VH-VL binders against q8ixk2r445to577. Designs and how they scored, part 95

Target 1, 133 residues: q8ixk2r445to577
Amino acid sequence: FFGMLQNKGLTDYCFDYNPPDENQIVGHQVILYLCHGMGQNQFFEYTSQKEIRYNTHQPEGCIAVEAGMDTLIMHLCEETAPENQKFILQEDGSLFHEQSKKCVQAARKESSDSFVPLLRDCTNSDHQKWFFK
Below, E stands for the ipSAE of ESMFold2; O stands for the ipSAE of OpenDDE; V2 stands for 0.75 times the mean of E and O plus 0.25 times the DockQ between their complexes.

## First folded at step 3 (VH-VL)

Design xa20 (framework fv_axatilimab; at its last look DockQ between E and O 0.87; V2 from the best seeds 0.00; counts 0 for: pae E 7.2 > 2)
Fold by OpenDDE, second read of step 4:
Structure xa20 (fold): chain C 133 residues (1-133), chain A 120 residues (1-120), chain B 107 residues (1-107)
Amino acid sequence: as target 1 above (133 residues)
Amino acid sequence: EVTLKESGPALVKPTQTLTLTCTFSGFSLSTYGVGVGWIRQPPGKALEWLANIYWNDDKYYNPSLKNRLTISKDTSKNQVVLTMTNMDPVDTATYYCARIHYGEHAFDIWGQGTMVTVSS
Amino acid sequence: DIQMTQSPSSLSASVGDRVTITCLASQDISNYLAWYQQKPGKAPKLLIYDASSLESGVPSRFSGSGSGTDYTLTISSLQPEDFATYYCQQYDNLPLTFGGGTKVEIK
């Protein structure tokens, strides 16, 4: 699967990554933004290694969850996907992070009108359901 | 200032189709993240959600009434229209349109509502 | 559908009282919960969104709390203009659903 990764509960919001430096794409947080399909910022791929890959530049980035964190951070992809980069996109649309045993949920940033994907306990929330568009 | 106002017939006969128009100002349905929804309230009863429409023309309906409801927008006129077919006395209620902000499904500003009575 | 159960259905209070209204969801709604105030013959007014975020222009005596299935609206010191009916609404899953309402009356 590839393309825009859109949330069900939050109308027309997609995974978005816009690193300050296109030559150094790692270390920043993945956010949610209105689905526009323009450019490279919203193009992601779900791979056979269970990665969510950011296929814009080389080397390629893969979404990871750092220890003790609930945010999604861009890391470099590895030949063998590390445990903190493994996600399961279920048939019901839930996006499950294997290592943390949590689900990716669209959430509002504190005191803002911006949104981010965060790890939360898995529920039947539409905000935890995602699909490629 | 953001305002919404409902308009339509105050009286509808059973089996007829109700057409309500929401005219708003102070915002646009061309703005990303904005939506408009319809909610009704029978006299002395609780609120019931009917349908939402968003800037991108995404539409959502209450499944219990989905086969009877149609929502549409005219961005150039700042209007949202709701049609409801096969009206019944049980559908007698105050009908509200309200603004939805930031892609969520909460209603931050409401119209004054329009009372619709279904009677022979 | 997610059912929203409010309690109590009505209460009597005096000016200056602390008032608490509870909303119970039939399932975890992940804080996607709004509170509205409605006065007779008027449209509902948004008070709280995302369970605890105060809507702009709403007095600070209103607050929302809770998580999972249990949520609470609190009025720290009831004012004369606060006598009204209050509704909760979840927007975690479609269809959107409202609570049955809580009427706050003058004692």
Scores: ipSAE 0.909, ipTM 0.956, lowest interface PAE 0.5, mean pLDDT 96
Fold by ESMFold2, look of step 5:
Order: structure tokens, then C-alpha cells, then sequence
Structure xa20 (fold): chain C 133 residues (1-133), chain A 120 residues (1-120), chain B 107 residues (1-107)
């Protein structure tokens, strides 16, 4: 699948990646932002290797979760997908992270107007349901 | 200052269609992430969500009310309209419109409400 | 649908009391919960969103806590203007659902 990865529960919010330096895409957090499709910040590819790729840039970025963390961080894609970069987009819309055995959930940062995808225990919450637009 | 105001008939007969208009000021449905919802409250009872409409014309309805509800907007007039068909005495309630907090389904600013009685 | 159960349905309290109101969801709602205050003849007023975030202009004596299925609204020192009915609302899944309300009355 390719396009904007949208959350069911957090209406009209999509995965968004806007690194402060376009030549240094590694190590920054993926966020959620209103779906707009402008620029290249909201276009991702879900691959047969179960990767979520930010491939509008070369070298390509792949979403990962580092050990002991719950945040989605951009890493460089590798020839063989590492376990921390494998997500299963299930039939019910849940986005399962294989290594941690947790699901991606739309979450608000503290008392702010900012939203991010975070790993949480899997539930049937609409905020853990995702689809490509 | 953000305000919302409901308008419509105070009395309808069973089986008639209710049309309510929410007129608001201090914000626009052209603003990304903004929505307006309708909630009702029967006298002395709990609140019940009816429908939401967002800036991008996405619409969501309470399925318990079957296909009785239609929501629409006129962004140039700062209005949202709710239509509810086949009214019954159990639909007697105060009807509120409210602004939806960006990307959330929580309602941060409410209108004063309008009482609708269904009786014959 | 997610059922929201509030407890107690009513309570009597004195000015200065610590008041605690509980809201139980029929499934995990992942902190997508709001609290509203409603006075007779008036529209509800948003107090708390995201389970614990205080809405702008709401006094700090109001606080929200909880996770999963169990959520609590606390008024640390009840004031005369706080006598009202309080509602919780989940916005984790559609349809949006409200609790039955908790009426806080003067003792």
C-alpha cells in the first residue's frame, strides 16, 4: 500500500514526518498531523517486508521502535528488514509491532495540541486502527 | 469570542421531521480540524450524542438512531443543520450544538440548547 | 458500543470537602475521556479532556486521573459554584457515549 496512513479514531490525522534537516532524516520522531497530502511529509509505503517506508527521499527511511521505547523513530531502511522495523497491518486495521508485541495508537502529547503514534498494549480501540487513504 | 446558537421549532408532532440550525460565530468550519456536533438531553436524563460534521465534510452519526439523521453545513453562513425524521415523544429533549476540539470528539464550546417537545 | 457507568449517581457534600467521582468504561478507552460540568438549565461545560488535561480557564482544584477502564474526577476542595451534575464522555470509539451523571448537592 502507498499513500497517507490515516487513523480511524483521531479523525483526519495521518502519519507525518518532517525532519528539521531534509538531508538528515534519521533519528527523529514520527508525528500525527492533519491529513493534507501537501509536500512529501505524509506519504508512506507499506511493503511486503512489513516495513513502513518514507521513500520520497533517498536513502529511504523506515519506521522503527528502539528497544525499551514506545516512540516511532525514523531509521534508514536495511537490505533485510530488522525486527524493530516490522509492523503487521492486520485485517481489523490494527498496526502490530512484532518485536514489542504492541500496537500503534494515536496519542496526545501531555497537555498539548500535538499528537504522535505510540506503542501501547493492543486493544480494540479505534485509535489503534489505521488505513491508507 | 466563540458562540453557538440553536434554532428550530419548540413543538413537533409525532412522525414529523425536525430541522434544527446551529449558527455559530468566532470560528469557521473552513479551519482545518474544526467540527460541530449535535447532542441531546431528555429532561432529567443523560446526554446522548447524535452526529458530528467536520471542516472537510466528514460526517458521523449515532447508529442507534438508524437512518433518521442527516447533518450538513453551510460554511459561508457559519451554519450546521441537523434533520431528524419520524419524531416520537421519546425524542423530547433539549438539543445542543457544540464545537469539536481539534481532531477530538470532545465538545469544548456548547450552545445554550433548544427544547423540542414531541407531543400530540 | 462502549457503556459508561458513573458512580455515585448523587452525593451530598460540604464546601471544602474533597469530592471523587468515578467513571467505568465497558472496555479500555485509552484515556480518551472527557469530563463536563452542567448546572440546571445550562449547557455542559468542558472541564477535563484526555482523562487528565485541564481545559483552559478551569480551576486547578479539578483534576482527572485513571487509565484503561477506570477514570476519576476529583475536586480537591469543593466550592459553592461546584454544586452541579458531572458527566463523563468517552471518545475512543464511535458512537460517542456519556455516563449517566453524578449530581453533587449541598449538604
Amino acid sequence: as target 1 above (133 residues)
Amino acid sequence: EVTLKESGPALVKPTQTLTLTCTFSGFSLSTYGVGVGWIRQPPGKALEWLANIYWNDDKYYNPSLKNRLTISKDTSKNQVVLTMTNMDPVDTATYYCARIHYGEHAFDIWGQGTMVTVSS
Amino acid sequence: DIQMTQSPSSLSASVGDRVTITCLASQDISNYLAWYQQKPGKAPKLLIYDASSLESGVPSRFSGSGSGTDYTLTISSLQPEDFATYYCQQYDNLPLTFGGGTKVEIK
Scores: ipSAE 0.043, ipTM 0.723, lowest interface PAE 7.2, mean pLDDT 88
Fold by ESMFold2-Fast, scan of step 3:
Structure xa20 (fold): chain C 133 residues (1-133), chain A 120 residues (1-120), chain B 107 residues (1-107)
Amino acid sequence: as target 1 above (133 residues)
Amino acid sequence: EVTLKESGPALVKPTQTLTLTCTFSGFSLSTYGVGVGWIRQPPGKALEWLANIYWNDDKYYNPSLKNRLTISKDTSKNQVVLTMTNMDPVDTATYYCARIHYGEHAFDIWGQGTMVTVSS
Amino acid sequence: DIQMTQSPSSLSASVGDRVTITCLASQDISNYLAWYQQKPGKAPKLLIYDASSLESGVPSRFSGSGSGTDYTLTISSLQPEDFATYYCQQYDNLPLTFGGGTKVEIK
């Protein structure tokens, strides 16, 4: 699957990656932002290795969750996807992180109007349902 | 200042179609993430959500009433219209329109409401 | 549909009292909960969103707490203008659903 990864519960919000330095794409948190339909920072690829890839800059980035953390961070893609970079996109739209046994949920960041994807216990919440647009 | 105001008939006969208009000012449905919803409240009862419409024309309906409801917008006129078919006395209620502001399905600013009575 | 149960359905209180209203969801709603205040003959007014975030212009005596299925609205020191009916609303899943309301009356 390719495109903008949109949340069912936050109707107009998409995965967005906007690194502060175009030469250093790794190490920053993935955010949610209003879907603009132009691809660019909101264009992601779901691969056969269960990766969520960001191909807008070089080298290519892959979303990961570090052990004990709940935030989605951009890491370098590897030839064989490590477990912390594998997300299972279910038929119901749930994005399941197998290593942690948690689901990706749209959530508010730091009591502000900004939103981020975070790992949470899996529920049937629309805020845990994702689709490519 | 953001305001919303409902307008429509005060009396409707059983089986007729109800059309309500929400006219608003101080914001635009062209703005990303903005929406308008309709909520009703029968006398002495709880609030019941009916339908939402968003800037991108995405529409959501209460499934219990979906076959009776149509929501539409005219962005140039700052209006949202709700149509409800086959009215019944149990549909007697105050009907509200309200703004959706935070990109979520919560309502931050409400209209004053318009009372609709369904009686023969 | 997610069912929202409020308790109590009504309570009597005096000015200066601490008032607590509870809202129980039939499933985990991940803090996607709003609280509204409605005075007789008036439209509802948003008080709290995301379970605990105070809406701009709402007095600090109002606070929200809770997680999962159990949520609480607290008024730390009840004022005369606070006598109203309070509603909770979940926005985790469609359809959007409201609690049955809690009427706060003068003792």
Scores: ipSAE 0.038, ipTM 0.700, lowest interface PAE 6.8, mean pLDDT 88
ESMFold2 (binder alone), look of step 5: mean pLDDT 93; pTM 0.950
OpenDDE, look of step 5: ipSAE 0.901; ipTM 0.953

Design xa21 (framework fv_axatilimab)
Fold by ESMFold2-Fast, scan of step 3:
Order: C-alpha cells, then structure tokens, then sequence
Structure xa21 (fold): chain C 133 residues (1-133), chain A 120 residues (1-120), chain B 107 residues (1-107)
C-alpha cells in the first residue's frame, strides 16, 4: 500500500512528516495533521518488510519506536528491517508494533490542540484503525 | 486567551423553542480541527452532552434529543447557536458551551453557563 | 451508548488526605477519558485528558491512571480548593457520556 495513512476515529487526520532539512530526515517525531490530499509530507509506503517508509526526501526514512518509548520517530531505513521498524497492518486496520506488542493510536499531543501517533495497548477503538487513501 | 460566554432567555414556557448563543474569543472556527459543543446540567444532576459543531460544518447530536436540536455557526461573528424545540420542565438546566477538537471531543475551555428555567 | 459508572457518589475527606475516585466504562474506551472538576456554581474545568495526561495549569497532585474499562483519578494531598464534584467523560464514541459525579466534601 501507499498514499496518505489516515485514521478512522480521528477523521481527516493523516500521518505527516516535515523534516527541517532535506538532508536530515531522521530523529524527529511523526505527527498527525489534517489530510490535504497532495501527498508530499503525508505520502507513505507500507512495504513487504512491514515498514512505513517516507521517501519524499533522500535518503529514505522508516518510522521506528525506540525501546521503552511510545512516540513514532523517523529513522534511516536498513537493508533488513529491524524489529523496532516493523508494523503489522492487520485486517481490522490496526497497526501492530511487533517489538513492543502495542498498537498505534491517534492521541492528543501534550497540552496542545495538535495530534500524534503513539503506542498504546491494543483495543478495538477506531482511533487505532488506519487505512491508506 | 480563550473565553466563551452563553446568552439566551432565563425563562422559557413549556412547548416553546429555546435559542442559545455561544460567543467566543481567542480562537476561530475557521481554524482546521476546532469546534464548539453544548452541554447541560439540571440542578443537582450530572452533565449531559447535547451537540457539537466543527470548522467544516460537521454536526453531531445526542441521539436521545436529535429531533429537537439544531446547531449552527457564524464563523465571522465567532458565534455558535443551539436551538431546542418543545421545551419541557425537565429541560430546566444550566447550559454550557465549550471548545472541542475534531475527533478528540475533549472539552478544554468552558463558558460560565446560563441557567434556563422551564415553567409556566 | 457507553455508560460511565462513577464511584463513590460522594466521600468525606480532610485536607492532606489521599483521595481516589473510580470510573468504570461499559466497554473498552482505549484511554479516551477526561476528568473534570466542578466547584459549586461554576463551570467544569478540565483536569486530565487521555486518561493520564495532566492539563496545563493543573496542580501535580492530580493524576489519572487506568486502561480498558477501569479508570482512577487520584488527588495525592487534598487542598481546601479541591472540595468539588468530579466527573469522568468518555470520548471514544458518540454520544459523549459522563459519569454521575463524585462529590468530595469536607470531613
């Protein structure tokens, strides 16, 4: 799959990544922003290795979660996907992070009106359901 | 600084229509993802959600009251209006408006409330 | 509709006490839970969102915990200004529903 990765519960919000420098795509948090339909910062690819790739800039980035953390951050893609970069997109729309055994959930960012994807215990909530558009 | 204030009649007779206006400042309903909701509280009772409206004119109503409720907005005036038909004494309550985020529905800033009494 | 059951309906406490209020949802709400404080004659004030996130400006003595269907609001050391009614609210699904409230009264 590829396209804008949209949340079912937090309607019209999409995965979004806007790195500050085109030559430095790693280390920043993935956010959720209103879907604009233009691709660019909201265009992601779900690969056969279960990666969520950001390839708008080079080198290509892969979404990862560091051990003990719940935030999704951009890392460099590797030849063989490490466990912290693997997300299983399930039939019900959940994104299951294999290493942590948690699901990606749309959540409010601390003390603001902005939103981010975070790892949470897996539930049947629409806020944990994702689809490519 | 975000502020909201409710206005409307303090006394309504049974069968009449109630119209309440929420006037706010410190944010705009032209901003993506922002909305305003209405909540009521009968004296000594729990809070009950009524309706929400968002920047894109999406409207949501409490199903138990949806045939009586209409919510609308005037983005240029920073106002949201709630209309409730066929008022009954059991609708006596303090009515609040509050800011809400689209999809999240957390009510983070509230107006002071306006008391509406329904009696003859 | 998701039913929110709050317990206790009221409690008496003294300044300095640790107060715990429970909220039970009729189904899993995935931490989409807020806590509000309402003082007599005043509008509710948001204390906690996403079950455990403290709203800006709210004292650190307030904390939220829980997951699934069982959630708790804790006040670690009750202050005079904390005597109020507390409400939980789920926002996993519409309609938005509130608990019945817990009145925290002076002992």
Amino acid sequence: as target 1 above (133 residues)
Amino acid sequence: EVTLKESGPALVKPTQTLTLTCTFSGFSLSTYGVGVGWIRQPPGKALEWLANIYWNDDKYYNPSLKNRLTISKDTSKNQVVLTMTNMDPVDTATYYCARSLYGDYTLDYWGQGTMVTVSS
Amino acid sequence: DIQMTQSPSSLSASVGDRVTITCLASQDISNYLAWYQQKPGKAPKLLIYDASSLESGVPSRFSGSGSGTDYTLTISSLQPEDFATYYCQQYDNLPLTFGGGTKVEIK
Scores: ipSAE 0.019, ipTM 0.660, lowest interface PAE 5.9, mean pLDDT 87

Design xa22 (framework fv_axatilimab; at its last look DockQ between E and O 0.91; V2 from the best seeds 0.00; counts 0 for: pae E 6.2 > 2)
Fold by OpenDDE, second read of step 4:
Structure xa22 (fold): chain C 133 residues (1-133), chain A 120 residues (1-120), chain B 107 residues (1-107)
Amino acid sequence: as target 1 above (133 residues)
Amino acid sequence: EVTLKESGPALVKPTQTLTLTCTFSGFSLSTYGVGVGWIRQPPGKALEWLANIYWNDDKYYNPSLKNRLTISKDTSKNQVVLTMTNMDPVDTATYYCARITFGEYHFDYWGQGTMVTVSS
Amino acid sequence: DIQMTQSPSSLSASVGDRVTITCLASQDISNYLAWYQQKPGKAPKLLIYDASSLESGVPSRFSGSGSGTDYTLTISSLQPEDFATYYCQQYDNLPLTFGGGTKVEIK
């Protein structure tokens, strides 16, 4: 699966990654933004290694969850996907993070009108449902 | 200032189609993230969501009424139209249109509502 | 559909009282809950969104709390203008559903 990763509960919001430096794509947080599909900042791929890959430049970036965190951070992809980069996109649309055993949920960033994907306890929330478009 | 106003017939006969128009100002349905929804309230009863429409023309309906509802927009006129077929006395209610922002599902600005009575 | 059960359906209170209204969802709605105030003959007014976020212009005496299935609207010190009917609304799943309402009346 590849393309824009769109949320069901938050209408027309997609995974979005826009690093300040195109030559340094790691270390920043993945956010949610209105789906537009421009500039490659909303193009992601779900791989056979259970990665959510950000395919813009080489080396490629993969979404990771750092220890003790609930945010999604861009890391470099590795030949063998590390445990913190493994996600299961389930048939019901839920995006499950294997290591934390939590689901990715569209959420409002505190004290902001911006939105981010956060790890939360898995529920039947439409905000935890995702699909490629 | 954001405002919304509902307009349409105050009286509808059973089996007829209700057409309501929401005219708004202070915002545009060309703005990303913006939506307009319809909610109704029978006299002395609770609120019931009917349908939403968004800037990108995405539409959502209450499944209990989906086969009877059609929502559309005219961005140039700042209007949203709701049609409801096969009206019944049980559909007697005050009908509200309300604004949504950021692609969400809660309503921050509401029209004053228009009372629709279904009676023979 | 997600059922929203409000309690109580009505209550009597005096100015200055602390008022608490509860909304129970039939399933976990992950804090996607709004509270509205409605006065007779008027449209609902948004008070709280995302369970605890105060809408702009709403007095600070209003607050929302809760998680999972249980949510609460609190008026710390009831004012004369607060006598109204209050509704909760979930927006975690479609269709959107409202609670049955709580009428706050003057004692």
Scores: ipSAE 0.897, ipTM 0.952, lowest interface PAE 0.5, mean pLDDT 96
Fold by ESMFold2-Fast, scan of step 3:
Structure xa22 (fold): chain C 133 residues (1-133), chain A 120 residues (1-120), chain B 107 residues (1-107)
Amino acid sequence: as target 1 above (133 residues)
Amino acid sequence: EVTLKESGPALVKPTQTLTLTCTFSGFSLSTYGVGVGWIRQPPGKALEWLANIYWNDDKYYNPSLKNRLTISKDTSKNQVVLTMTNMDPVDTATYYCARITFGEYHFDYWGQGTMVTVSS
Amino acid sequence: DIQMTQSPSSLSASVGDRVTITCLASQDISNYLAWYQQKPGKAPKLLIYDASSLESGVPSRFSGSGSGTDYTLTISSLQPEDFATYYCQQYDNLPLTFGGGTKVEIK
């Protein structure tokens, strides 16, 4: 699958990656932003290796979660996906992070109008359900 | 200043269709992330959510009432309209419209409410 | 549907009292909870969103706390204008659901 990765619980919010520098694609946190339908920083690919790839820059980025952390950050993609970069998109729309055994949830950042995806214990929350548009 | 105001009939007979209009100012339904919802409250009872409509024309309905409800908007007139078919005395309630912002599902500004009595 | 249970259904209190109202969700709602105040004959007013974020213009004596399935609204020193009915609302899943309300009455 590929396209804009949208949240069921937040009306028209999509995965968004806006790196600080176009020449450095790693280390920045993935955010959620209103879906604009233009691709660009909101275009992601879900691969057969269970990666969520960001292909708008070279080299390609892959979303990962560092051990002990709950934030989604951009790493460099590897030929064989490491466990921290594997997300299972389930039939109910949940994104299960295989290494941590947690699910990706839309969450408000710092009691503001900004949102970010975070790892949380898996629930039946609509804020943990995602689909490609 | 954000304001919302409900309008519609005060009295409805059983089996008739209710049409309520929410007229608002201080914001636009063309703004990204903005929506308007309808909530009702029978006398002395709790709040019950009915339906939401958003800037992108996405519509959501309470499943228990979905076959009776239609929500629509006229962005140029700053209006949202709710239609509810086959009215019954148990639908007697104060009906509120309220604003939603940033694509979330909580209500930050509410209209004054309009009382609708369903009686023969 | 997520069921929201408020406790108590009513309470009697005096000005200056600390008042605590509880809201229990039938499943984990991940802090997607709002609290509303409704005075007799008036529309509800948003007090708190995201379980603990105070809405602009709401007095600091109001606070929200909790996580998972158990949430609390606290009024640290009850004022005369605080006698009202309070409702919680979850917005983690559709349909949106409200608690049954807690009426705060004069003792």
Scores: ipSAE 0.249, ipTM 0.794, lowest interface PAE 3.7, mean pLDDT 89
Fold by ESMFold2, look of step 5:
Structure xa22 (fold): chain C 133 residues (1-133), chain A 120 residues (1-120), chain B 107 residues (1-107)
Amino acid sequence: as target 1 above (133 residues)
Amino acid sequence: EVTLKESGPALVKPTQTLTLTCTFSGFSLSTYGVGVGWIRQPPGKALEWLANIYWNDDKYYNPSLKNRLTISKDTSKNQVVLTMTNMDPVDTATYYCARITFGEYHFDYWGQGTMVTVSS
Amino acid sequence: DIQMTQSPSSLSASVGDRVTITCLASQDISNYLAWYQQKPGKAPKLLIYDASSLESGVPSRFSGSGSGTDYTLTISSLQPEDFATYYCQQYDNLPLTFGGGTKVEIK
């Protein structure tokens, strides 16, 4: 699967990654932004290793969740995907994080006007449903 | 200042088609993430969602009324139009249009509403 | 469809009282819940979104709480302008659905 990873419940929002330093893509949080398809910030690949790759830029990044956290952070991809970088995109559209046993949900960042993907207990919420456009 | 105003006939006969226009100011449907929805309220009863339309022309309908509803927009005129076919006396209600922002599904500004009566 | 059940359907209170209104969803709605205030003959007004976030310009005596299926609107010290009907609305899943309303009246 390749393209813009769009949320069902939050209309016209996609995974977006725009690190402040284009030469260092590691360690920043993945956000949600209005789907626009311009530039390379919203294009991701879902791989056979269950990775969500940001591979339109070198070196390639893979989305990870650090232990005990609920935020999606960019790490460098590894030859064999580490456990914290494995997501299962299920047939119902849920995006399951194997290590934490939680699902990715679109959420408002605190009381701001910004939205982010976060890990939450799995439900049948449309805000936990994702698809590639 | 954000305002919305509903207009259309106050009285329709059973089986006729209702057409309502929402005219708004203080925002535009050219703005990313912006939408307009329609909600109705029968006298003395709860609110019922009808349809939403967004800046990118995404449309969502209440499935209980899906085959009766059509929503459209004219961004240059700041208008949204709702059409409901095969009106019945149970459809007698105040009809509201309301603004949505950030691609959400809740309504931050509402029009004053227009009462539509369906009677023989 | 997600059913929203509000309790109570009506209540009587005095100025200065703490008022609590409950909204029960038929399934977990993940805090995608809004509260509206409606006065007779007027359109609803948004008070709370995302279960607990206060809309701009809404007095701080209004607060929202809850999670999962159970949500609460609280008015900490009721004012004369707060006598109205209050509605909850879930926006977790389509179709969007509203609670039946809670009328807050002068005791």
Scores: ipSAE 0.085, ipTM 0.735, lowest interface PAE 6.2, mean pLDDT 89
ESMFold2 (binder alone), look of step 5: mean pLDDT 93; pTM 0.943
OpenDDE, look of step 5: ipSAE 0.894; ipTM 0.951

Design xa23 (framework fv_axatilimab)
Fold by ESMFold2-Fast, scan of step 3:
Structure xa23 (fold): chain C 133 residues (1-133), chain A 121 residues (1-121), chain B 107 residues (1-107)
Amino acid sequence: as target 1 above (133 residues)
Amino acid sequence: EVTLKESGPALVKPTQTLTLTCTFSGFSLSTYGVGVGWIRQPPGKALEWLANIYWNDDKYYNPSLKNRLTISKDTSKNQVVLTMTNMDPVDTATYYCARIPYYGDYEFDYWGQGTMVTVSS
Amino acid sequence: DIQMTQSPSSLSASVGDRVTITCLASQDISNYLAWYQQKPGKAPKLLIYDASSLESGVPSRFSGSGSGTDYTLTISSLQPEDFATYYCQQYDNLPLTFGGGTKVEIK
């Protein structure tokens, strides 16, 4: 699959990667922002290795969650996807992070009005359901 | 400062249509992410959500009442209007409008004082 | 629809008491829960959002906790101005639904 990864509960919000420094595209947090339909910073590829890949710049970035953390961070893609970079997009729209056994949820960033995807216990919530346009 | 105020008739006869207006200040429905909702409370009972409208004109209705409810906005006047058809005595309640600070976040952070609507013959 | 059940429906307490109010959702609501305070004849006032986040200007004696289906509002040391009815509300799914309310009365 490929395209804009949209949340069913937080209507009109998509995965968005907008690093503050164009010369360092890895190490920054993935955010949620209004879906603009233009691709670019909101264009992701879901691969057969269960990666969520960002190909706008070289080298390619892959979304990962560090052990014990709940934030989604952009890391370098590897020839064989490490466990922390694997997300299973379920039939019900849940995005399951294999290593932590948690699901990606649309959430308010701590002490902010900004929205971000975070790992949370898996539930039946629409805020944990995602789809590609 | 954010303020909201409801206005409309205090008495409505059964089968008539109720029209309520929410007038607000201190924020605009042109602001990205902002919305206004309507909630009612029958005397001595719990709160019941009716409808929401957002800056982009997205509208949501309580399914139990959807065929009776219409919500609209006039951004230039800072007003939101709720219309409810075929009023019945069980619809007697205090009606509130409230601000939704951000789209997809449904907590109501500022409420109007409420307006009591009695439905009787 | 998600049903929200509050317990108890009423309680009597004295100034200085610790008060706990429980809210049970019929399904997992992923912390999309708000708590409101309503005094007689007045509009509700937001106290807590996202299950545990304190609204600006609300005293620190109010706290929210819980996860999944079970949530609690705690008032650590009840003050005279806290005698009111409290409501929980889920915003995980439409329609938005409220609990039946818990009336905190003077003992």
Scores: ipSAE 0.014, ipTM 0.614, lowest interface PAE 7.7, mean pLDDT 86

Design xa24 (framework fv_axatilimab)
Fold by ESMFold2-Fast, scan of step 3:
Structure xa24 (fold): chain C 133 residues (1-133), chain A 121 residues (1-121), chain B 107 residues (1-107)
Amino acid sequence: as target 1 above (133 residues)
Amino acid sequence: EVTLKESGPALVKPTQTLTLTCTFSGFSLSTYGVGVGWIRQPPGKALEWLANIYWNDDKYYNPSLKNRLTISKDTSKNQVVLTMTNMDPVDTATYYCARIGEYGDYAFDIWGQGTMVTVSS
Amino acid sequence: DIQMTQSPSSLSASVGDRVTITCLASQDISNYLAWYQQKPGKAPKLLIYDASSLESGVPSRFSGSGSGTDYTLTISSLQPEDFATYYCQQYDNLPLTFGGGTKVEIK
């Protein structure tokens, strides 16, 4: 699968990665932003290694969750995907992070109008369901 | 100024199909993130969501009524149309259309005045 | 479906009183909650979105609070124009669901 990774519950929003410095493409948080249909910063690939790859810049980035954290951050992709970079896209659209046993949820950032993907306990909420467009 | 206005028949007989049109101004359903929904309210009762349509033509329906509802848009005319089949007296209600956007996917920020639909023989 | 239970179903208060209306969700809705005001014979009007964000043009006496499953709408000093029915609505999951409404009558 590849394309814009859109939320079923928060239907106007897609995974978005806009690094502040092109020479430092890793280490920053993945956000949700209005889907614009143009790819670019919203274009991701789901691989056979269960990675969510960001292919806009070189070297390619892979979404990861550090131990004890709930935020999705961009790391460098490895030749063999480490466990913290593996997400299982299930048939119901949930993105299950197997290492943490949690699901990716579209969440409102406290006291703001911005949204981010966060790890939360798995529920049947449409805010935890994702699909490629 | 954003406005929405519902139009359609005031009286419908049981088993007939209801067609309601929402005509709006002050925004475009071509704008990314924007949508229009339909909500109804039987006399003296609570609000019930029916269906939403978005800028990208994504459509969502209340599962309890899904087999009866069709929502469509004509962005060039600034119109959204809701069709509901097999009308029953229990469907007597004021029907509203409302704008979605800016405040999350499903908060309705501007509402039409509503149109009363009575279902009786 | 997420069930929204609103309480009380009705209340009577004097001008100047502090009024609190409660909305309980059958599951965690992560602050995806809106509050609407509906005056007799009129369409609903959005007051609060995302549980606590005040809609533009809405008087500051209205405020929303809460998290998880438990949310409240507060009117800090009730005015005559606040006579209305108030509804909460969750938008965490489809279908979108509304509370049963709270009718506020001003003496």
Scores: ipSAE 0.006, ipTM 0.566, lowest interface PAE 10.8, mean pLDDT 85

